# VHH binders against Mitochondrial mRNA pseudouridine synthase RPUSD3 (RPUSD3), part 6

Target 1, 326 residues: Mitochondrial mRNA pseudouridine synthase RPUSD3 (RPUSD3), of Homo sapiens (Human) (q6p087)
Amino acid sequence: LGVRPVPEDAGFGTEARHQRQPRGSCQRSGPLGDQPFAGLLPKNLSREELVDALRAAVVDRKGPLVTLNKPQGLPVTGKPGELTLFSVLPELSQSLGLREQELQVVRASGKESSGLVLLSSCPQTASRLQKYFTHARRAQRPTATYCAVTDGIPAASEGKIQAALKLEHIDGVNLTVPVKAPSRKDILEGVKKTLSHFRVVATGSGCALVQLQPLTVFSSQLQVHMVLQLCPVLGDHMYSARVGTVLGQRFLLPAENNKPQRQVLDEALLRRLHLTPSQAAQLPLHLHLHRLLLPGTRARDTPVELLAPLPPYFSRTLQCLGLRLQ

## First folded at step 4 (VHH; framework vhh_gefurulimab)

Design a7Q (from g19a with E102Q)
Fold by ESMFold2-Fast, scan of step 4:
Structure a7Q (fold): chain B 326 residues (1-326), chain A 123 residues (1-123)
Amino acid sequence: as target 1 above (326 residues)
Amino acid sequence: EVQLVESGGGLVKPGGSLRLSCAASGFTFSNYAAAWFRQAPGKEREFVSAISWSGSTYYADSVKGRFTISRDNAKNSLYLQMNSLRAEDTAVYYCAATPGYQDFYSSHEYDYWGQGTLVTVSS
């Protein structure tokens, strides 16, 4: 309806009005913001507000190449009329001063993850980069490094995670399911063998900061790979329920009996994170595309490293757990 | 309005060939990766082949060496050349498009879908 009623004494002075100023410096404190989930997009963004947010999310701009730090929860594509990254590319291109050179998506993470999105205003440049990423994947050279915070600590400090995965519709939801000892028939019918590298960077409070490098591409691969390590990602409300615990021992539960549900964290972890159970049920997925390697401009050049800073909620989680990225 | 319309399906004998076409409208096709998926009677939808907007191609192990995916951005069209067809290739074939996601194997990553075209391989 408009302006809400003001207190009776609001007329006594016109000096300090918080509604005429953004909240103070503590709101800008980065990882220790006063809100547990600082860095998430507001739910009721206009198209113009989304364009402004994305322009502010530019982390690098070199020639035709524009790199964004995508917030968690923003879809790349959607239904006609839906507010998505793709739907605002013309307006974003105009806001960045591009003259009839519209941005195209070269590489983007899914809605649920945050981090690097690579855009190009030059079709030829984007084509070259897509070819580079494809050839690197075929050669098993990692180009993407994700950061994740896990519930639990992997048994090994580093290693490879291999799993045959399929997509299955269970109770009306499209879920990624591991296939044990896939038959030749399963492989011929398109079941994909997947591979990720992982490295534990730091541990604390029963949690780990992990770097993940996918060498294959499959829906929810990194989330499911961490579930297979019995260490689900914080904020994983799709697959975390597949990890059960009895008398302190963790084990994998069948996908068909464990439909998606909001992640439940133990009381000790909730206290460490300063979250209520209700707040933890709304925790964003702590999976962030942190680093991308691009080819150098010339054949002899050093590869170019693109980095996306962690979202404020992610950095807050690390600080609460006593974890450091470096 | 975004539309993908498949054509070229039909009845073929084992060892035969078919070429499927998909016509895209309502969006800038050249900015999208595109794929073919299929669904056999009584089975779930499975990946067949994908092509990035730069022309890089991906194939399911069951079709490698027999099928060839291609695109023509000037005609807003996607193609699937199917050679050495087998009874196991019998399915409804669907065209799909996405703005360049790197997960080409998952049907979940494709937002735009055609209605499908039936391919029957039988003697």
Scores: ipSAE 0.000, ipTM 0.182, lowest interface PAE 13.4, mean pLDDT 80

Design a7S (from g19a with E102S)
Fold by ESMFold2-Fast, scan of step 4:
Structure a7S (fold): chain B 326 residues (1-326), chain A 123 residues (1-123)
Amino acid sequence: as target 1 above (326 residues)
Amino acid sequence: EVQLVESGGGLVKPGGSLRLSCAASGFTFSNYAAAWFRQAPGKEREFVSAISWSGSTYYADSVKGRFTISRDNAKNSLYLQMNSLRAEDTAVYYCAATPGYSDFYSSHEYDYWGQGTLVTVSS
């Protein structure tokens, strides 16, 4: 066991050149059977039940560092009184035997994403790692790699996605909206230039397994970046409706005229996923923080790799579509 | 209040052995990587050995095979077993601690330091 170093020049750290013919077969075996949404948090969890679920989600502990594989749908922060990861850190710390050492968030994926959350019981360690991640972002050196399954296949096998984004309040909902030519006033009012790297790992059944590396931080950045590629993430019920189709051709619809709505998948994809339209409308977002690079022990050493396994529903989707991550 | 207190130093003849101890208090020792540095009169402070929170060990070439670093998190203690001592090992030995991921070989990466314990190797 233990976290292993990876080459700094490894790019995404995964090489996948030739794709095999898509022959997904959803096998219905194992302790959980063929549950389309296995791995999701139950509805109406109590604080104690959430703490128990998070303790069970610990994938690594090394000194002050505690790594969680966060379930999809759990917010990191929220309104006072809301049940969030942040709100239960004191109880989680106690449940893990940390007496005077309350856990703090070093790095976490957003509410709708699943995957790695890095916590520290040592403020100094948290500070050092946060500086490392900030410096890496400013140097445009990716430290986080997300896995996503997209509806549609990107035209390029890899590339950069650049977009100026703003947070807009539309009919009681906060939505991320792209801005093509931001003015000085727009920048002063919070419009940010964002950048992500993407690489197609595998394709099958009109879908792609994509690795995404954000080099900037913005709400729903990766979801919106894939929408801009006309390949929305599976389970994206917030932004997928911005991609319209006419006679098989995809195009981007204006955000102001397209409110969030449950994602609709075509009949061929529904058959491949063994889902009804009703089940597809409840599909969890297939965006997972899979890999995080930590600094090596020496200044010149290669970074150390930290991995979170895919949630069961995500693995099921890959099997149904004939896609392979490794 | 953070403290690191070294002990076990003394006078020993060439070829002899000593065991140094470092007692940590005022912080959670298991959350820190720890190291031994030494400083001989008129010389710069030099790296001797380090141990990560996971138990991975690192040694200066001059002491590799002769010194062994270890830790006991239950006792909040760091140890250095020094065998086959040479006159060149004569120095004040310092215990140091640093949070997590850092360059173990650089004294600048260590946040907490002890007062030192003198080791003299002479005939």
Scores: ipSAE 0.072, ipTM 0.583, lowest interface PAE 5.4, mean pLDDT 84

Design a7Y (from g19a with E102Y)
Fold by ESMFold2-Fast, scan of step 4:
Structure a7Y (fold): chain B 326 residues (1-326), chain A 123 residues (1-123)
Amino acid sequence: as target 1 above (326 residues)
Amino acid sequence: EVQLVESGGGLVKPGGSLRLSCAASGFTFSNYAAAWFRQAPGKEREFVSAISWSGSTYYADSVKGRFTISRDNAKNSLYLQMNSLRAEDTAVYYCAATPGYYDFYSSHEYDYWGQGTLVTVSS
């Protein structure tokens, strides 16, 4: 049995009065411009600076296939003139030595999430991989695994989350809203039945590290699915307000009465994360497309695993909470 | 237009060697995986060998150690070096190319095909 040594205070024989630092104490990364968290893009990034950041984010190159670890907050597509991943693909292609071939998006993690983005300089390769992912979803075969840190611990260690969801325009924002007992008319008007698989990997400090595998595609599906489990994702400033707490008990609030607002974390969690309430209001969404399964060379071969490292702020959060990804 | 043209087929005695070539045109060959398939008289088309765009090679069990697949992207060409040829290697050999990777052993995965070149192994 290993006995850990009792720390001695070098004081004048008086009992130590300072609170012992927890073993899992985290290190804060220096700010990036106005950002308090390492790994986030600066607010006023030029097109050239964005291309440089994306080139540094390349995690794999195999023939025409280029894989990025996309930073949180970068939109994939947008209006003409906006800085998006799509808008800088020509410059990124040139930067990577691709002369006549422009990179095309095969699969992306979405604006608010970070993680894996598959790009191809060959349009036919892109098309074939897109069909593969579509067919896998239709067969309910998970190809994507997200990592998330949740405020709260799911009641079950693993399971499936099912919900009918619609997209609704509320006060100038497009929001994902759950629909109870959807009618035939609701389904015809665009309400979708959604499904995600989840598994709790680790728990600590009232939080959980969760793996999420979406088996359907819908805007903000994973964030809303965790809200429905009363365990909103850390940094979810759009949907976390739909989870209310009274005397330590959590419950769902109606979407129509709970507008998006910056996530508020309890004092104990703020202390553990070494954040002020103002800093927690700037916490990036802790939802990361960590793993993708690509087809092997032959049907009997094991699928090829593609991994994106966690961003520094995400790793810091795990360290602060004593959580480990195995 | 995308084209694949095989050459190098012929008559050879058992134990002999032969080199097949496939010339690709109309596309950027370096971005494609390529393969050799064969079809013997009265039999179904079977996989022989494949090479990925990164240079990884794959072989049917019946040809491992005897055949070597290679590519020359500067010449837009694919090759199959066939050594220690046997009577059962007699077939029409087809060059095939695909821009994606799924199952290199399945003929259904290949979008482009050559016309074929006959290899006869006989005494």
Scores: ipSAE 0.000, ipTM 0.151, lowest interface PAE 14.0, mean pLDDT 81

Design a8E (from g19a with D103E)
Fold by ESMFold2-Fast, scan of step 4:
Structure a8E (fold): chain B 326 residues (1-326), chain A 123 residues (1-123)
Amino acid sequence: as target 1 above (326 residues)
Amino acid sequence: EVQLVESGGGLVKPGGSLRLSCAASGFTFSNYAAAWFRQAPGKEREFVSAISWSGSTYYADSVKGRFTISRDNAKNSLYLQMNSLRAEDTAVYYCAATPGYEEFYSSHEYDYWGQGTLVTVSS
């Protein structure tokens, strides 16, 4: 069902299987026709429709734990009155027959990411697992593995990405901004040193399928980390514009050029993806929380693996580019 | 010297109201998410309410409609207005703050914590 034992070492050495696909045409979206973005939430969903969609997105249910495959674009938290995962937890709990035991969020990624959301109807279990995830990250033992498709191929096949990041509110938009050589004063102003591990799984058509394991938690960390590698995530309309190109050479643009704008893809990539520039400007962020490791029942037991299948648009992108995760 | 100092706790009758305050010093409070957590004797520390650095608010289901979180960045202060108090609200209330955190509900991701203020609801 997606819950499986895995080696205790959750690092990229445990995921050494390298798979390549032959070059070929993109497959049509099966029952959904030729839609390039199949699997997105419908626009203007009602509260009841969202609850139904989330109930259908349950990938695992074991004791107090409920695991969802969250669609891209659903915020976990938001403004009062906004339709978010948090705002519908009472209705979701009722629809799952829990009624007396409201679900709490244990682990979830931000609005623009898709993938695993771990919920618990038991507050003690939620607290214990939150502590486990935090302590594992601080000990540099990754528990979360994201899949991303990048525009460009990282120079190294694997490595660590470190950056000091701060959150700025510019013209009504919350932006994550890198800070060079942060001082103690910068830390007190909200700058955080961040760390992610990355591994290239496959390459094709100037793009890469990468696995990302965050070891710190910060808004938009993984998108910004890939921008710093000059390989922005496909569908990153917030930060991709910070990567400039002159005569085929990529470079990071100065802070004054870091305002959000829709991602622009080159002609070859547009042809490969069978997208117009207008359609590419609407491409959902190709960042998916694919795998979570839960602690085993006993201290010596191997961690238990939770998996969320890729959304249809993500799978279509992989097929178009000749990339394979498994 | 980072400090969060809670005040406003006390003894109140069921149905009464209290306003908790948290005074932040030693860091730029306006750039941090802030939250209230509580811990009753013999129970887990539980999430009560959080406010993002941009002003988005979140509430535990047990306090929705009764409690209101707010912040005053000019005064480096966080507040919790508690109305229609119940015996079940009896706990030590903690103020917490953290930079750039998306998971406002997890106590383990908050970097800075106050000492707590006791709220007792009884008659």
Scores: ipSAE 0.522, ipTM 0.784, lowest interface PAE 2.3, mean pLDDT 84

Design a8L (from g19a with D103L)
Fold by ESMFold2-Fast, scan of step 4:
Structure a8L (fold): chain B 326 residues (1-326), chain A 123 residues (1-123)
Amino acid sequence: as target 1 above (326 residues)
Amino acid sequence: EVQLVESGGGLVKPGGSLRLSCAASGFTFSNYAAAWFRQAPGKEREFVSAISWSGSTYYADSVKGRFTISRDNAKNSLYLQMNSLRAEDTAVYYCAATPGYELFYSSHEYDYWGQGTLVTVSS
């Protein structure tokens, strides 16, 4: 009986008329259809087009080191025949004039993240930098800083997020799942204790601009860590559905909600972003590897800072929400 | 408790082939990323190949096109098929595993290691 349809006072769509005229005078993304967000890779890229896009994405080149600003949605690794960063490294190396020496990955963000990728044409340099990053993380000296926009504002302005995580295959998808109080058996089954530092840089419109510094490496760690703070990252269509709201209060939902679902944003946030629900379902993940600290040539030298500019869709989101990267 | 045991090493002539195996025990191998590293006498340990928990693979430039990494989660095993072997491939080969990770090329990223198996390529 509780399922009775609710009749509406007027069936003539007064709200639909207002929805057709969003508050923003010009919706740049809305009319474009399948690619409404600026800065995303075109769909169905050829191998040559991907190489061209990556060459255009070079933000720094110093000796053997080549730094890219990787677009969101480009996988780093994949099955044979898939277009991935790894699969095009030979062609990218040739396009950059590195005929005798192929680029190797030193550090890269996952598929869904955008931002810094560090490559080296010198294997010895790659090995040295990989050791540096690992030792720095173990010494709790963060070298990588991500920028994220969250749905919701973390209760603390900064802090540490600790969680035991495991990989689990659920309904044809590989998901990162938190584990409470992992047993010795859980550790033997692949559960890893993970740690990230976070800092809220700016807040506005119920959202936060957050800096995230991972001190462990685990698939989807930063997305899941923000879910555990009840503040999922904007564009997180894998894990955001685990955060539910009842009467304005946020809660972590049970394990049956571990299945990926397109992120649903509230009406106020949709209006602020000038997006329809359908457009929001296509929102790219707002997680960007913004900054890397490299060691100087000698241990006593000043660290070298590498920065990747934010993608255009990310900058648009910040502007719509009144958030400023400081 | 956790063990990785390599086998299949030996003496081969240049141009020959070997298949290395790594048997995992005491843990659920399917949830782990795995890799092969090698160490030649007087040199540091170098990356050879890695395979993610999802089956994605990556190879060092020195072995690309000659070596193939694979895994069999039902048998808790990791393999390295080595073809067209050269004298410079002579090394102790180690298998390594770490939970919940993508592909890693630094030995420092791996939590568990085998004891190694010697591969000698000589006439």
Scores: ipSAE 0.385, ipTM 0.725, lowest interface PAE 3.5, mean pLDDT 83

Design a8N (from g19a with D103N)
Fold by ESMFold2-Fast, scan of step 4:
Structure a8N (fold): chain B 326 residues (1-326), chain A 123 residues (1-123)
Amino acid sequence: as target 1 above (326 residues)
Amino acid sequence: EVQLVESGGGLVKPGGSLRLSCAASGFTFSNYAAAWFRQAPGKEREFVSAISWSGSTYYADSVKGRFTISRDNAKNSLYLQMNSLRAEDTAVYYCAATPGYENFYSSHEYDYWGQGTLVTVSS
């Protein structure tokens, strides 16, 4: 009888632990050229190469459950003919020896984020887990914990981020925009009240390593929630430009100026990361689904914890900034 | 009043085709992701297909390559083209919509539902 993993209701309402971070270093590699960041999928992957990459990304197998550490930039779903996680599930299933038991997605992080993807070869198990995650979310019990590196340090070490969000079509792209004091008409037009919990686990070089637990579902919720804290996620080339600065003081820009713009980092941060401005403009989104809680064998049992290792570029960023995941 | 109304169901022989339609009213459909779910006798509702507000599509493995989901935001309508129908496709088909989802193949993510249309595949 061992010590069970983290309890199902272990949210950021618990005591925050702030630990001293070890000294960072960017010395493991020279200056980045136009080469891709370590851990990113190469461009123009074949289906076979993607299947091989995903098979190598399996972090856990237990009965019908297969857990992947999804690379950043891989879409989960897409247009017909597009190379996506869903499009290669039959080939992945065969490569894992599952024969007639094709994998289906139980839970996945979005295209721009990296991290945990939970798959099941058993439809009944998938259904049970999907209901578990939805029920837990509606009961405000966090099951997913993301790790993010932010440009800036949140004013509070932990807290709740609440915002009404809508999708708006701007310059050919659908963007998430906050809505102040939404009306009943706004709700009928797709505005949703959203909630995330956050906790700062480490700070260094004007940046923070934060844990994020979404309690609602909305496109780009976590990125926009960090923008509302005036601390955009590193690599957020969609929403970071909504945070302006004058004489070192940060503020939100008016919604009319919300066109996507590649993230611009200050000179001190560029020096610390060993990046040029052009390299920083190609920085992958530092948002990683790090932890998922699964139900135990009985409903009353403590949840089982699944963890996905950070991608190499993310670990490099932490090392450069002197941050450590706890 | 928010409403989703399905149509196009009926009796078809194995190998046949049907086109289902869903008409949305009382909300701005273009700001919602939409999906088709089905429920066979004695079973729970299961995912069939979904389409995001940006047009990205997802299909259950059992219907992949046979069914095509599409939307027409100007007409506030969602469609499901069903080809190569099998006896196992027999179910009541439901239209569903949500302003946001984490798991678009979970029925619990969808805020609005239609009353359903019956599809029977038999010889």
Scores: ipSAE 0.039, ipTM 0.537, lowest interface PAE 6.9, mean pLDDT 83

Design a8S (from g19a with D103S)
Fold by ESMFold2-Fast, scan of step 4:
Structure a8S (fold): chain B 326 residues (1-326), chain A 123 residues (1-123)
Amino acid sequence: as target 1 above (326 residues)
Amino acid sequence: EVQLVESGGGLVKPGGSLRLSCAASGFTFSNYAAAWFRQAPGKEREFVSAISWSGSTYYADSVKGRFTISRDNAKNSLYLQMNSLRAEDTAVYYCAATPGYESFYSSHEYDYWGQGTLVTVSS
C-alpha cells in the first residue's frame, strides 16, 4: 500500500517477547530497613515542604506547559483545608516565577497512582489539550500509558479488558464494582462500559510488569481491570481482596463480601521483596502514569512524548523481582 | 428520556446571594459526578465547581470561599450556593454530569448537560 505519515506509535502493535528475566536483589531504603519506602511523601509535610517537593518533581517545562512527576498518595483535589496539589498551586506557581493564579491542572493521575501531571500557565492551551485528550479517548486512540506491577502473571501477553463498572456506597466507602450484562436501567443509573488495553512487558518471581492504556474514564478502572485478570496491582489495598485462591487456582470473589483490606502477599513474594507482612501492608500502589502523548505544535506534526521516571520504591520492586521497563 | 434542568438564575446586586438548582430526570444522579460550568459573554466555558459521586468537592480559585456545591440524592438534585456575588460572576451557568472522569475541570469530560440558567450581577 502507499506511503503513510509516520506518527509516533502510541498503542500496542508488537508481540510480547515472553523473555525470562533474571532475578535481581534489592535493598531497603533506610539503613535499618524500617524507614518509609523511598520516594513517598513524608507524613506531616508542611505546605512549604510540599511546594519544594513538587518543584523538585518538575520533569519538563516548555512554554506554558509544566510537567510534574507526582508522588503516590498526594490527592489532586480534596476537602477544604486539605493539603493537595490543587491547594498548593498558587505557591507552586510563585516558586516557578509565575503569577499566583497562573497554573491550571490539565491532566493528573489520581491520589493513589504516581506519575505525570500536566499543568499549564495558559488557559487557552489547557482547554485545547483537554479537548485533545477527550477527543482521542472518544476515538479510541490511547494517549496515556501506565506502568503497573501485578501480583500474578496475566494469562495473555496482551489484550483488551472490557467491563461494565458501577460506583457503590458500601459501609460508607465508595467502591468500583463490575456489573455483568448491564440492563438499560443500569446504564441510566451510572453503569459505564469501560475498556483498557494491557501489555505484559516482563515477568519474574510470579509477578508481571504491565503497561496499561485506559480508553475510557472510570474511578479505579485500571486497578479493577487487573483484578478482573486475577492479577491485582501490588499495593492495591482497595480491590486486591476480591481475588481468591483455591488449590492454587485464582478466582474472582464477590465485591459485597470482600471489603477493602490491606493486601496480603505470599511468603515467597515477601522474601523476594525483603518485606515483612506489616511492611507489605504499607506498600504504595505500583501504578504509575509513565507516558503521555501530546499533539504536535502544528497540524500534521508528530505527537510529543512526555515521560515520568519511576519512583524509587517502584524501581526497587522491579530490581527485587528481576523486571525491566522498556 | 435523560435530562438536567437548571433553575434559580436571575438578577442580583453585587454582594448578594443566589442558589442554583439542577434537577436530574431519567437516571439515578447519585451515581454520577456532577459539576457547574459557566460561560460569560465573549469567553470560553469555564469550570466553576464539581462534586464527585463520593461527595468530594472541587472549586475554581475565583469562587473558593464564596460558592458551595452540594447534592441531595433523595431529590435527585444538585445545588450551587453563590454568596458575595461580583460583576465578574455574570454568566450562563450550566449543570453537567458524567459517570467517569479524568479531569473535573474539562467540560469535554461531561456526558449530560442542562440548557443553562442566566445569572446577572449588576447594580
Scores: ipSAE 0.000, ipTM 0.304, lowest interface PAE 12.1, mean pLDDT 81

Design a8T (from g19a with D103T)
Fold by ESMFold2-Fast, scan of step 4:
Structure a8T (fold): chain B 326 residues (1-326), chain A 123 residues (1-123)
Amino acid sequence: as target 1 above (326 residues)
Amino acid sequence: EVQLVESGGGLVKPGGSLRLSCAASGFTFSNYAAAWFRQAPGKEREFVSAISWSGSTYYADSVKGRFTISRDNAKNSLYLQMNSLRAEDTAVYYCAATPGYETFYSSHEYDYWGQGTLVTVSS
C-alpha cells in the first residue's frame, strides 16, 4: 500500500528519474467531454455523499492514524454551513467505527491542492506529530514532498527558492505578494522569509514535472515560488497571470496591475493536452501532496513513508505530456 | 518586541458568559492570523478558535455556536465572546498570533503567545 520505510535523511532520496521517450498524445478512449477532469469532487454533494467519498479516499489506517488522499477543491475549514473536511469529521469518525473518538486534523493543505491529509483519533498522537513536522521543517529536514506540473521548464534542474512574502488585499482579492529586501519594519508588518526546495523530475512539451518540499509555511507559497521561477503551476488561476510573455520571453508582472484570471495556455500546449481554452480555464491546480515522512516508532528506526496516488486528471496530464513520476 | 496580553478571565457559573481580550503590541496586528487556545490542568493545549488576516473564522466543534472570535485592528486587539459556558470550558486561555497563515489548528504553528488568562466555570 502507500506506506513504506525510508532512510531518515532521504530528502528527495529517489534515484535519478528517467525521461521516457514521449508517448505523443493522450490515450484515445471515449469522448473528451468530461474526461480531462476525472477525479474532481462532484458539485453539490450532500453531507452523506462527501463522507462516503472521504471514506473511499482512505489510503492508510494504522492505530489512531487515518490518512486520506484529499480531492482538489475540498476546503479544510470554512463558513458555517459550508461542507468542509472539518465539518464532516464527526460523521467520518462514525463511518470508520471509531465510536466516540473524533478524528482531529494533524496535517492538511488548502482547498486548491490535492493529496495527503493526516488525521488522528488520539489527541496525544496528533500533538506529537504536529510538533515533529514543525520541528523537522524548522531544522530544514523536509518531511513533505509535493508533485507539480509547471507551464515552462525551470532553468536549474534542482535548487532552493527563497522569497520574502506578504499577504495583501488588492482590488477585493486576498493575494500572496513577494517583497524584495524586506526591512525590519516589513517583518513587523507580517512579511515572512520563505524557503522551498525543488527538483525537476522530467520535462516534455515545454512543461516540467517538479517535486517541491516547503521548509516554511505561508499561504500559497509553492504556487508563488513557481511563479517566481517563471514556471507557474498548471491550473493556477490565482497567480499564473503574473508571468507575462513577449516574443517567447517570460518576465514577472507586478501584482498590483495583474488581478487573478483564469490561466491561458498556448495553442501548442492546448493541442498536446487535448483541451479547448474554455476547458483549460477549468483545469484543477496540478499541485499534489504526494509523500509524507513520519517518525519511526523509536528514534533509531527509519522514518515511515506515506504516499498518495495522483488524481486521474493529474495522471492524464502527465500521459499527454510524456512525463512519468516513477 | 512582539507581545500579546490576555485579560477578562474569571469565575462564572454554568450557563454564564465571559468576554476575553488580547492586546497586541510591537507589530501590525491586521496582517497576522490570530487564535485562542486553552489548556486544562494535565491536558494538552487545545485549539478553540482562529481568525484569519482576511477575517475568516474557525471554531473547534466543542465551542461552535457558543463562542465568537473577533478582532479590532484599529485597537490591535483580539476578542473571544464566550456564551453558555460549561464546566468543561474551565482552562487557561491563551492568545496566539502568526503571520502569513490562512488558519492553524496546531499550537505548534503559532510564533507568538500570551501568558494566558484563567477561566473557571463552577457552580
Scores: ipSAE 0.538, ipTM 0.789, lowest interface PAE 2.2, mean pLDDT 84

